# Ledger of designs, part 11: miniprotein binders against Protein EXORDIUM-like 6 (EXL6)

Target 1, 305 residues: Protein EXORDIUM-like 6 (EXL6), of Arabidopsis thaliana (Mouse-ear cress) (q9m8t8)
Amino acid sequence: REPPSQIPNGTLDLSLLWYGQFTPTQKERVHDFIESLNFDAKEGLDPKVSAWWKVVESYQERFEVKDIYRQKKSNRTVAPRIKVKVVRSYVDEKMKYGKELTMGNGEKLVETAIGNMSKVVPVVLLSAQVRAHGVGFCDGTCQHNALAKIKGQKEPRRYIMVSNPEVECPGECAWPFHTADKGPRGMTYQPASGEVGADALVIQLATGLADLATNPDLTKSLFKSETTPYNDDVKKNHESSSMYIVDPATKCTRVFGSGAFPGFTGRIRVDPITGGAFNSHGINHLKFLIPSIWDPKTKSCWTPM
Short names: E, the ipSAE of ESMFold2; O, the ipSAE of OpenDDE; V2, 0.75 times the mean of E and O plus 0.25 times the DockQ between their complexes.

## First folded at step 3 (miniprotein)

Design z2 (from p5 with R37L D40Y Q44I Q47W R51M Q63F D70L D77Y)
Fold by ESMFold2-Fast, scan of step 3:
Structure z2 (fold): chain B 305 residues (1-305), chain A 83 residues (1-83)
Amino acid sequence: as target 1 above (305 residues)
Amino acid sequence: DPTVLQRAEDLLNQIEDVLDRSRRIAQELGNTDALQLVSYLADILEWILDMAQSTGDRQTIDFLDQLARLVDRLLNYLEQRLS
């Protein structure tokens, strides 16, 4: 019954922890994507990454408008903004806990990302050589977002953990930049950044941020997953009841453009020089391929094109 | 389920006919996109056959219905590009 709480003051201050070795392209790509979420300049090309983020923002409007409507019969026509920024970035290139992470190791990385900050969302990014156990990576999910109990704090902290899937499970978590492991093999594309890992990390982070912003307290999942023939096989591997109810970004898994079906991304653009696949534009004339988001207003997966 | 197997066989025969025609046209025109779509259809056929042979069929008919609609959509797309 209880709806997810709204994001306080309309801000998401992110604290990044990079665990393992990442290329400059991978780090820059993630930072540029985050900055692009609120980039809405008139001279920018359409569709924009910020247009995708406005769909995410509309979930806050949905809960607020319902409360106002019931109590005051007020109609709001604009969604509140959620400003996303990186306030801290820490690098652990030597991997303090090694390449095989237990759930406890992951919790300590989350604590490290938080540090002494009271209002940050920790984002833990794992390099391609790292394996995280107990979080479901490459076993039905490509990102992990949950609540962590923090020592000395009464309330648990929401966090995101993503991994570069390029080595561990590219066919599951780096499509369409890699051939799919299951179902129709379909078409593959070049990553717009030139690095599979960089663009895959953006897709996983986009999914985590969207799920977090639409369900910040993780009090309940909003939607039951609609299974395609391909995706049903992935779910069978988990055989967990919790997998039946998914957040808005996860509900639209492997959809990037209009008309998508198993093995086909939907309508996207391809850079004629690099072959790089994209469906949105951000800062510095950068091109991104970002996943679709369930839109409760249209009852469909919203796509940038 | 005999109905499931017959449905899969009917779809396989229909797609094989379209694939043969499409391959010939794509080869004559040197159309790389069309050849890629033909390859994609062949992968979908393997998926349909695997599904039809599955013994865990609590919802096998639902999957075949979904696959039939996906195949129809892809065939229409392919026909438009090759015409």
Scores: ipSAE 0.000, ipTM 0.267, lowest interface PAE 11.9, mean pLDDT 73

Design z3 (from p5 with D10F Q14M D17F R21I R24Y D65L R69W D72A N76L)
Fold by ESMFold2-Fast, scan of step 3:
Structure z3 (fold): chain B 305 residues (1-305), chain A 83 residues (1-83)
Amino acid sequence: as target 1 above (305 residues)
Amino acid sequence: DPTVLQRAEFLLNMIEFVLDISRYIAQELGNTDALQRVSDLADQLEQILDRAQSTGDRQTIDQLLQLAWDVARLLLDLEQRLS
């Protein structure tokens, strides 16, 4: 009887490390997105970024489903709120380890982001000039969410690493703001911020945060640690079940609105003045395009519209 | 009305997407029967656009967006059958 994975004390404290040169727009966009995760003003425009984050939070609902005749009523709890906050932001404009990062160099950047803090989640953001090797960027993934062994600490630390894909692989990791490398060309849009890199970084960070929040302890059994015990039929197809539990945003790759298909984002909105694409609203009347997320309750990719 | 303008802009972008998919199918397949069906669906979408431009009524624009969406899904189904 193990409880599902949960974020400790309902708080996700982020320590950001900006590696390389970033524009003010890129930095502000990331901060504004993070603040928007918990923005739920009644007078605000819908759909909200916080509505998307509530789907992430719903993964923490506890269910105790055993013999249906012994326990008909699930011990379901209401999903707790996860407060997301930036507690530290460090800039390395000169790039201490150069522009070509090995996995070991990436781990040292994670250590730098952590500093002396015991419970922060390090987020390493790489500028467009940086290449990170061994992490799969631009070769099947657009963000890296993993565990790092920290010297002097007994437990490994979950971290997120994102890169501005604008120079290295815009066709793979900056769609729909850039023409895709594969499949139908589809519709391309202007980024709501005016900068491809800024909005691409938000999409990759959103994916990493969702994956981390739904599976904060990556070393445990992915199939059993995340959800209520499954029946034998689900366990016979454990790879698919594990994927939807572990990577809810990744399972909905390139889906931003209802009815999405290869080359098409699904139903989204476009700012009539800027042409900027969005599917959600955040703080200060800001507009964001954020990826869909798998909803296990509906067994589908949840979309803002 | 900004809402009406945003919906019209979405419809325009959807039509642009359908035209891009149509060109992709034509380029990839060289199938004249498929090209004719794609042309017919594109013509339907252009008619929907003409109707959307003739009215600022929100309910009518919502209905036209749904029709454009249904046509776009037919193009995806056609693309999948041909690939």
Scores: ipSAE 0.000, ipTM 0.205, lowest interface PAE 12.9, mean pLDDT 72

Design z4 (from p5 with R7L D10W Q14I D17L R21F D62Y D65L R69L D72M N76F)
Fold by ESMFold2-Fast, scan of step 3:
Structure z4 (fold): chain B 305 residues (1-305), chain A 83 residues (1-83)
Amino acid sequence: as target 1 above (305 residues)
Amino acid sequence: DPTVLQLAEWLLNIIELVLDFSRRIAQELGNTDALQRVSDLADQLEQILDRAQSTGDRQTIYQLLQLALDVMRLLFDLEQRLS
């Protein structure tokens, strides 16, 4: 049975740490997105955010353990469910370490988000005015997920760090809500929430959660290919120069719908009243734009539409 | 052209919403002539959609703009009856 399930009991208990000043819309969008990952009600509109999360869950598929008798029958793969919930949300509006974070400050924020909890995944969210050094934000990456060594613990802890890019690098990390700094320019869209920062945070968190859930200890090779397109994230997940290890969401960067190409998101919907861009629905009839994810079953970037 | 495709999606969304509202209003009013107009415009939309999924050319944008105007005229006519 390889690889074994890396998500304990099929649950991701998130501990959020909001560092700096956030609008109510930014906080609500993140919470609503997380709640939407497991929302699969019949009265809800399709495509659903939860359909995207089911693709993430499928990475934990494995063949049922065979005994000698069942080897005569075709085996079924099993896709376990991953329940995601927020178990703690802490706000540091005064910014204990100031607006310029060193890597050491970031590690302390991760420790603060963990607190005394043995099984939580810390998620550190940085406000638009904060600059985090040493994590690659606005210099090839738009989210950071890694392993942190926790004092008094033998096992390192997986964490996610996201930043609101709307002030520091909107052209790199807030597309398609802002004109891209590099590559072909296409038309930009309005964020469904009305705030660039809120919807950009959702895209970054979605990428971080997908990468974490598919490769929680960074010891697995999910993609092995010498022909994988070069990007800045390859170095962070790369364990050898001749083999590229790419996480599923990173492999589909800037793809949001079918028919995507550089400068074009692919097929998405635009709310006719607000102009807000979306490709999926969540709780309370909310609309979200979420990034595509590589689907190993179809060998393509899965898109909601 | 990505810009043309994005504009087509924008117009499509507006047309779909206005057609749905117009149908519901026409049904509430029992206006069979308006319901027939909604049906005719929906058929026209379906024909344009087949083309829009195949191409993102300027002709698709033009046809969607013309349909949007026709749908807006229908809604305006219904509003005059509702007032």
Scores: ipSAE 0.000, ipTM 0.131, lowest interface PAE 17.7, mean pLDDT 75

Design z5 (from p5 with D10F Q14M D17F R21I R24Y R37L D40W Q44A Q47L)
Fold by ESMFold2-Fast, scan of step 3:
Parts: structure tokens; sequence; C-alpha cells
Structure z5 (fold): chain B 305 residues (1-305), chain A 83 residues (1-83)
């Protein structure tokens, strides 16, 4: 069994680029969600955003530790922690490339988010009025993460791009805060923040971060070189029967709780005061609805509830 | 009270959802998938009914109670067909 990819130094230093106009609530929700990934209060409310992140961290297990303690031999596997922090936040409120982004424009935004920083992970957030072409938004996907080849750098840079779907495709990418546009209409809930766009952005970012952290090189195996059959430089004609440990959060899209099915989120909570839907608790007593993540050990989507 | 309005909207969405999913089950799902889906619906509807009782909306409670009975009947029918 091939071991999973590992995040170097156990840190994800994020550089945020806010493209277009965002509300204070949208910016605060994203920031608070990121801080909640590593918030592990002893007496905090369960389920925790940090518990969901621990599942993501479990993909980083690469070794078995043999300990001899008081003549007791123990074998255990320790999952390394991944500390996520925002090291830079840049706002392009005037939208340098306008509201219609080509793939090339998107690449320029990723470069802007990187700036002169080594090993930072760029996160490009697009406001509700922006349309990004070539990334699949509102056409089968609600977030984009990939590798970008940066001029002057030897290694490609992993990046995340998310968009506020509130105007373009709420039925595709803002469910369960908006009625689904196809299939069973499904049930809807109020966003915990009070803003559809803010909580939808959190779901998209959560999916992107989980996929990035579980497969940072976009490869099947850490033991294979960049020239493996799954490398971006090689078009794959036929799939191997070998097990894949890739895109675990994307495999569980629209699953938020146990027992989910098309049109139903699965088991989640509703705040009786605000009506807001959530399945996790974070920093500052905040409530979040975050997507499930595939667990290869159980061969199912792990859910907070 | 915003809480009361949000709760009413939630219950109405659930009623509409159960009707939509019932049609989906009839048209698209195989028996095993239908059984799992209806089991989840039965569990969800039981929780919703419990919460709806606190709203005092008798019409909504009666509609949800009838839907719960219809879902339970469907669940029993599917279980018998698969056994």
Amino acid sequence: as target 1 above (305 residues)
Amino acid sequence: DPTVLQRAEFLLNMIEFVLDISRYIAQELGNTDALQLVSWLADALELILDRAQSTGDRQTIDQLDQLARDVDRLLNDLEQRLS
C-alpha cells in the first residue's frame, strides 16, 4: 500500500487574494473558519471543526512508531498535525481583469497571491459578480485547486480558487442554503452566518483545503517521481486498478451528515435561535456547516455527525 | 419573531422535499437504494415531527404526521419486497 502525500514542515501558509467586493461577514467567516481548523479547546462543544481537520491530517500518516516504555513494547502510527495560517491577505476591490476571467487571468491572480513568497499556498476568492472561465465553476464543480507552473520557480505551486456562487449558480454551489436546481429539489436551511455567500465560500474553501492537504502534489504516491503516470505532464489514457487516495473531500460533495442522499444533507443541527444550519463548532463559539471527507479506512464519507 | 418564521420555512421545505423524494424513489431508484433512502426519510421525519410539536402549528404537524405514516408504510413495503 502506498503511503499518502505529506505536507512539508506540517504547515499551510495561506496567501489570500480577495477579487472583487466582499462583505465583512464573508471575510470574517473565511478567516474564522481557517482559525477554527487548529482550535482544539478541551471543553469546547462537539463536533469540532478541528476534529474534521484531524481526519484530513490522518492522510499524512507515513510511519509506524515503535516505543519501548517501562518494558512494554508499543507500535503506533502518529498522524502529524497541519497548522493552517493566513500569512497575507490582499484585496483587489476594483477587479484588475474585470468581471469575466479567462484561464490566463486566473493564473495571473494566482501569481499575484503568491507575490515573492516561497512555499505559500495562494487562495483566490472571487466575489459574486465574477465569472471564471475554464475552471469548471457552476459546471460540475464549485471550487478549483490545481498546480501552477510559476516562472522562475523549479517546483509547481499548488493553489485554490473559490467563488461566491450566490449570483451565478446558487442551486448548484450554494445548496443547502438555496434550493437545488436539478434532481430532487431537496431541503434548504438558513446559513449560520446569515449570508448564503459567506457560508458557501466556507464550504468551497473547506473542500479545496482538504483536497490539497490530502494530495498536495496531485499524485497517487509519495514514493513515485513526478514522471509517474498520474503526473500532470502525462495524459492518462487508462486508469490503473490500483487504489487511489485522491480528492477525498470532492468525493463527498453535498454530504454534510450521516445518512445523506440526493436532496438531503444527512444529520446536521439547526440553531433554534437563528435557524442556522451547522455540523461543527469553531473558535469564538461560532457554528459552521462543513462538507464530509472520504475516509479510505472505512471506504465511506466521514461525517461530523 | 424571526426564529418562528425560520422554523416554519424549514418545516415547509421538509414537506416539499418529502413529496419530491417520493416521486424520485418511484421513478429512479432500485429497491435496495430506495430502502436506504426511505429509512433515512423515516428517521429524519420523526425528528422533524418532534420539533414541529413545539411550534404549535397544527396544520403543519398534521401534514407531517400523515407523511410519516406514508413513509413508514413505504418502508415496510420495501422491506417486505427485499426479504
Scores: ipSAE 0.005, ipTM 0.273, lowest interface PAE 11.0, mean pLDDT 73

Design z6 (from p5 with D10Y Q14I D17W R21L R24L D40L Q44M Q47F R51L)
Fold by ESMFold2-Fast, scan of step 3:
Structure z6 (fold): chain B 305 residues (1-305), chain A 83 residues (1-83)
Amino acid sequence: as target 1 above (305 residues)
Amino acid sequence: DPTVLQRAEYLLNIIEWVLDLSRLIAQELGNTDALQRVSLLADMLEFILDLAQSTGDRQTIDQLDQLARDVDRLLNDLEQRLS
């Protein structure tokens, strides 16, 4: 079995770069979400954001010694914990490279987020007025994971880039807080924070962090499910093999609860005081709507409820 | 048609779940906001009915029509309580 790359020391240190103008709610929401990944909430505040993060953490668990003649418990490995924290947060409100970013400009923002830090993962957050070219935002994706070549460093650095979709493509990247551009009309909900951009940024960042942790080498097809020969009958007996491969962070996009289908989030809750949609609880009694994650153990999209 | 029947059963399970969710929303919000959200669920149910019609399964269409009537009754109950 190919051993997966593991996050060093079980710690994921994030350096945030806020490019453009953001509201206090947007910044606080992102920080609160990150802190909630490792927060064990009080009894009665289930499901937890940390329960979702435990599914992500389980991808670090790759080795078991299996012996059909032994007790099941004797050959198990507990997945290591991944502690996530923000170690630096930088704001570029004036937008050094303007509102139209090339891929090269994006990589320079990554360099700025890293600064002189050797072990951080840079997270670049783009305000609603910024357009990033060549990264696929609003054209099939709402977050970007890539490698940047950093001057003065031998190895390229993994980074995450997310954008506030409120202005550019709310129907693509802010559903279910905005009507979808494609498919059935579907339901819309109020964001738990009161701001579409704040909750959309959390969803995009959640996907980015999941992709980083489950696909640290950017090998999109981390899991081979099965190779099944297609065989109509004995006489045809043709071998059409399809290797089913799952990208854990994106396989369950737009799934937030059980029973989801195009246009429907699946089972979620609505806060009776704020009207806000959520499927998980975090720090300070905060409520979050976070996307489902593929669980390779159950071969299904893990949902909080 | 076994394939159509399998698809129809899957759709019925989802619709029953949507109906349960609509009841929960009605109980929690209890006023005009609840009516708007339950109305959106009713619209979604109509979309699923349109999808079921494309499969040509008469039994599934009839069962989905019954679920649509259940949603309508829930909306009417909420409207009466508001008045």
Scores: ipSAE 0.000, ipTM 0.199, lowest interface PAE 13.3, mean pLDDT 72

Design z7 (from p5 with S39Y E46F Q53L D65L R69L D72F N76Y)
Fold by ESMFold2-Fast, scan of step 3:
Structure z7 (fold): chain B 305 residues (1-305), chain A 83 residues (1-83)
Amino acid sequence: as target 1 above (305 residues)
Amino acid sequence: DPTVLQRAEDLLNQIEDVLDRSRRIAQELGNTDALQRVYDLADQLFQILDRALSTGDRQTIDQLLQLALDVFRLLYDLEQRLS
């Protein structure tokens, strides 16, 4: 039997709720990143944000192969495409629930992002003004991605919640644009957008989208998690793993390039003009720093370079 | 200077490989002092490289690339000690 939740028609329709005040750069950066997920023009520069998204899409191959002869007959060997688009954007500049949020307030924000729309993925973005600790941020968590029970709906809804960590917990959630609270300092990179908050929001959103797209209902695990070489409690044999991964992007936290280890991002590029750090290119020749994602085919964190 | 930037990029690739190998060897040995040494050398090296890329001054970049090479040699020597 096919799992209960599927990505509708290979499309993720995002409904954004901007809670608090955001700069134009922060809003544009998020929108540009989303558009870049499906940008694969020949004239674009490599590595592409869309190449990273193709790794996410490749998780659909395993799912599709399992059901291919049961529900659909296809001789195609390519992964199904997942188109990502913003269908709604709502702004709450006055912050209806104030600056200090509870878990209950977070649930109401998810409901607000859904509105009366069916089959949208709510994305709640919290401004730097918000103290997001009460909704599960800054205590080892820089991105919230879960299921919410919505009143009047039979099935729980998958959602993404991200917070601009620039004021509340930059040392925990804005690395590598800010000195880390723990471990080696390493190099503090400039954000490609010029704003720490804008690029940190992109990293959080990228993680949430990847984890959601690879495991949309949270009721099915495809691969078991293993201790990564970048965790404090790493084992001598980094190959000691299992086949189940619940959260592929979370498994590769703080890995942005090949050769990463605690305090070091791995190989990334620095723009010689702006000083901005990046590992991928998107629309309009924009540069992005996005997190690595676990690739079950290679059994390693896939890196753009 | 595209030649200088390409040289810095090539050097970064080589440093990345040596750092990964040194980390894995230090971890295999279960040696906390060795791990801290790898981290300290990596931090110093990447700070020097970051300065070379950030300053944009040709002479400063050349001087910092030479210093980065010297630090890379120290990092390679560390890998030999940890094997």
Scores: ipSAE 0.000, ipTM 0.221, lowest interface PAE 12.5, mean pLDDT 73

Design z8 (from p5 with S39L E46W Q53F D62L D65M R69Y D72L N76I)
Fold by ESMFold2-Fast, scan of step 3:
Structure z8 (fold): chain B 305 residues (1-305), chain A 83 residues (1-83)
Amino acid sequence: as target 1 above (305 residues)
Amino acid sequence: DPTVLQRAEDLLNQIEDVLDRSRRIAQELGNTDALQRVLDLADQLWQILDRAFSTGDRQTILQLMQLAYDVLRLLIDLEQRLS
């Protein structure tokens, strides 16, 4: 039986469901970002999206070190790789369940994304005008990472649901491309793609993928299997006692570069031609702004720059 | 040890409360330097707690919890100066 803390066979196959109307730029940015996770760019294109993904991959080393029976003398310095790819993409442009989604409707969308495929991770992406209830969107979260019980399957399936509520709560889900709702509001930046809804969607997807890859088992009760970007991983020894482990993406919330503080992203770059803000490079010389992630090796938020 | 776990939970709750209050006060005052200090102290606390919860050695856990209390005291002092 495979250990629950590792991605099986080092592959993460995604099935995307686009719920509502999305621009070509939104779809292209998501696909380009995913391809960039496993792309080793050439010299002069630093920092890399793939370097950020290597921090996520490094979490798997902790479990290898615990396998002392097979690897007593192992001094491993290289993390196992996680190859991410899109194996299916489905569009529900007409929004079968309308613009107001219940948890039950969301679970049906997850089931639709899975289709007849085993071992895929469904990713449900919501257009800007869609409101999903029971997941905390616009109430502190912009992506939902949880377990769903699928008909005909014994084990629940891990899924990601990503909002892009550019219209409903842009100060929460589209920062730093929109003025923040809390604290010093700071300067807003232009998205590298030219579309706030595209680059914000990538930020939320990046957060969800990092959370999933570093915590594939979830520590929350199936009685309440919903997860948010803010989740303390809890090891319970007694009903009221626990030790907390903060998720890597949650621990570095709103940190995009070194020197970040509320209202300021930290060190990032601005493209002098487009005005677009970015902190990483991917495939085809594309530029992305992605959130910092906690690095357990350095005990700090790993920032792209 | 249930006692150590209870103390760790209490410490985490205290840290979260002080961080929320200090951040809110500094933000309401528009004091970006104070907000940066709150974030620096928060990062130190999370580093200490991560190390504490990653170690299996009880003595090391207790020493790291003491360091976390010391950093928490700096946050409380900062909150008092801001309020």
Scores: ipSAE 0.000, ipTM 0.094, lowest interface PAE 20.7, mean pLDDT 71

## First folded at step 4 (miniprotein)

Design k1 (from q8 with H18F; at its last look DockQ between E and O 0.01; V2 from the best seeds 0.00; counts 0 for: pae E 21.0 > 1.5, pTM E .642 < .8, placed apart)
Fold by ESMFold2, look of step 4:
Order: structure tokens, then sequence, then C-alpha cells
Structure k1 (fold): chain B 305 residues (1-305), chain A 81 residues (1-81)
């Protein structure tokens, strides 16, 4: 048996708001991806979505204390588990605030996703019928990991917002499943789910979750401990075990495999039967294409393959 | 019946290939279809699936018109899925 770690488990409780009409495939794909983050069974095929999530967890790594009763430290590091759970799903198919969002209505959606829950991460998913240009999508931005001012709270709340891009801006935000509008267009692929929107939503959500969970201002809320998080700056106190990089998945936008360059995803797999592109395996033998994450140890984008 | 339209385009430049692919993708997307585009060995291959015969013939004619507008050489096949 391994000795107990001094780093407690973290929990990331998601409150989903589905704004507009989504297909069953789109909803299932997102839920299956989220469940795959914590799926680490030996019998599944590699590379796993959970191996990707462990890179995210490694941003919280600390030097191991092998004998906590004797407080002996080692040069090995350990990282906490960050369990990701959906604790609420709210569906607004009638689109209370209309199909054209403004910054004000966008904030209302975040408030709706929070509801009465003080310690959730609100995730707003916008359907293809929603024009999200007014909240900043499609002009260089394909997902939000941002702060919103919430009525009755002194501190702003961190949120994730993603949009199915297949109507408004597929050439900007659905690559590699659609040709790019700008820059080298390069090679494209079929979505493993069979729906461009479903797999684009997964890429956007994965990016937002990774950027959120690696952010040190949220590490205190991620752990089941009253102790403060360890510092991530090795030069200040020599207790941090990793170099911190802000928004490490966004830094690697459009990198999916080794050898990527503009217009080329890098090396990824294509299922020879379905034609679907993937770089990772999740629950139920599902295959996903997920973004890479900046790895400060190698100073490059970490890719599943 | 399900049909697959395969468009093979010989293009003189990468930018022409990107422009043609964008226009063909836009047309297919407007019809709610999925497009696969591969570029290899100096040719661009575009596959569009999930349509009946009448729709496949219409798409084939529109794709030929787009390629002709760019002066590209095109061959189009329609296969049963």
Amino acid sequence: as target 1 above (305 residues)
Amino acid sequence: SDRTVTVEVTVDSPQMAFDIAQRMSDMARQMGMTVRIDVHNGQMTIEITGMDRQTAERIAQDMRRIAQEYGATVQITIDES
C-alpha cells in the first residue's frame, strides 16, 4: 500500500445550463467526456482522457512526503485528484433571453447556471441557434473562461461558456472538423461522434475546464482541506513542485498531436471503420479528440500521442 | 437512399484549395451535412454523405460549378452508401 498523501482530493462541481435546443448526441457527448475525466480503469484503451486530465492535475503537484509521520520529504512529486461532477443540469429550450445575446444577457445566463449554489462552477452551453457574437464569440474566441459580476456577491464568479459553432462560425471554431476561415486551412477530419457541433463543444469545454482547474486562484476551492494550497512558485519558498502557466490549454489552441503546425493537427488517429478522428479514449469505449495542454517542464504543448 | 458524393479536385495552389473547400463546406453545411476534406498527392478529395439520389445530383452539379468558377479540374462520383 502507498503511504497517505498530504494533498487532499479536489472537487470541481459543475452546474450546466443548456441554452437552446441540443441534439441527444450533443448532450450525451458532453456528459460522456466529463465522466471520462475520472475514468482510469486498467481495462480501457490508452491514451485515456483521464491521462490528459492528470496533466491538468499536475499543475497542483507538490513534493511528496513519503513518511508523513516522520515528515521525510523526497524529490518525487504527487498531484491531487480533481474529481469533476455535474451537480445540476438546467435546460432552457425556449431561450428566455432570445437568440441574440448581449453582455448583459450573458451575465443573466451565468446567474441562472449558478442558481442558489455558492460553490459550483457555472457552465453555459449555447446551442447552434444562438448568435453569440454579442458576448465575444467568433472574433478570436471560441470559449470563455472568465469572471462575471453576480448580484449580491462581493467577489466575481468564474464561469465557462461554450457555444456550438456550426452555424455562426464553423470555420473559426469547429476546426479540424471544418475548414478554417483564416490562415492555412490544411487537413480536416470527421468528428468521432458524427456531429461537428458535439465534438466542437467537447474541445471548447475541455479547454475551459483545463484553464480553470490549473488557475491557482481556484485551488483553495478545489480541495477538501482547510489548509492553504501549496505555492506554485519554486523561487519564493522552494515548496512549490511545478512551474505555473496561465491558461495552458488556450496557449495550445489548435494543437492536437505531436508535430502540429498551423494547418495540421499533429499526429492523431482515425478510426478505420467510422472515419472519426480521435487522440484519446473515454468511458464505454468512446473516442475523443481533445486539445493539448502546455507543459512547462518540456516548454511545449503536451499531446496525447 | 443514402448516397456519397466524392469530389476530386486538381488545384494549382494551396490557397485555391482552401477557397474551394470553404465554399463547398458552406454549401454542405447549409444543407445540414458533414464534409470531410483531405489534401494529398496534389489533389483535394471532398466527401459528403447522408443524402438521397436527387440531392446528390444537385450537390454534384453545384460542386462542379464552384470548381469551374476557379478554373479547377474536377471529377465527381456518386456512390451508394
Scores: ipSAE 0.000, ipTM 0.092, lowest interface PAE 21.0, mean pLDDT 76
Fold by OpenDDE base, look of step 4:
Structure k1 (fold): chain B 305 residues (1-305), chain A 81 residues (1-81)
Amino acid sequence: as target 1 above (305 residues)
Amino acid sequence: SDRTVTVEVTVDSPQMAFDIAQRMSDMARQMGMTVRIDVHNGQMTIEITGMDRQTAERIAQDMRRIAQEYGATVQITIDES
């Protein structure tokens, strides 16, 4: 059989667990952002969230040696697309495990998010009501991309956990929508959504998704087709020799535009009416502020602007 | 470089495990290293890759130091393969 002329697209099926009470704006903002990842409208304002996601998708090139070779023959290097969709959304407003989470409870939340679905990526969202220090938040980060051993499963599952920092640690995780606790007091901006928690949550989610989608373990799972372009032997060598790092969005924390430095976001746009800061456009011309991604070629943080 | 440092952290409290893991991970990431975190039954395993032997040894020392600050038991393995 002639090898397919096109690299098969991957799909990330997200199972969302909303732990705690979220505002409609927060929920809408998250959904709008996720939908914006694959929204490749020809018409619209630049830069686009989808263009940012294309950069994330481009990381697949480091692992697809066979496909790169095929593409070299065709003079077209097209990275496979990663379609992201929400396949489940579960809300726990009562917070079954309480507002003060422990490591053990965190794992249970991941299990809850997975449910009986074997192929989903669990995304656990913690509301502002939750005290997430017990799961490692509010100490440099408010998101995790990690592996969890799930009861009854042999292999650990990759998950994303994010927290709304607006109450617990806004100075740490809600910058630039809140004054930073550490470093120079730079200019603060209004969130484009009008809610600090909503836009901060999106930043965390965006970071987690980018880090997850660029992870080599996930790449292998996404493209499990009969024609696996992945040579297992090459993976070991590429991880070692590749200028590529894991968690490229985390590496570029607090960089939102070109020329960024401590206390300054870099080049971003501000809505003249709302005062909201943004660096990208999503669906329906929604404005988002999304994190930068490490570019291993330039050894710098790639920014939408 | 192809060296991998695996850090297994055992602590008395899950909270401490997270604190240690976060700190270790942040340090490694700041150094441009690849970091994988595994959460398992309140224990943390951190795999750090992308370094030469000399750097691996330094990182291992740093990780030991961090663990000691918390009174945690740590096992560190450097993959020489």
Scores: ipSAE 0.000, ipTM 0.179, lowest interface PAE 15.3, mean pLDDT 83
ESMFold2 (binder alone), look of step 4: mean pLDDT 73; pTM 0.662

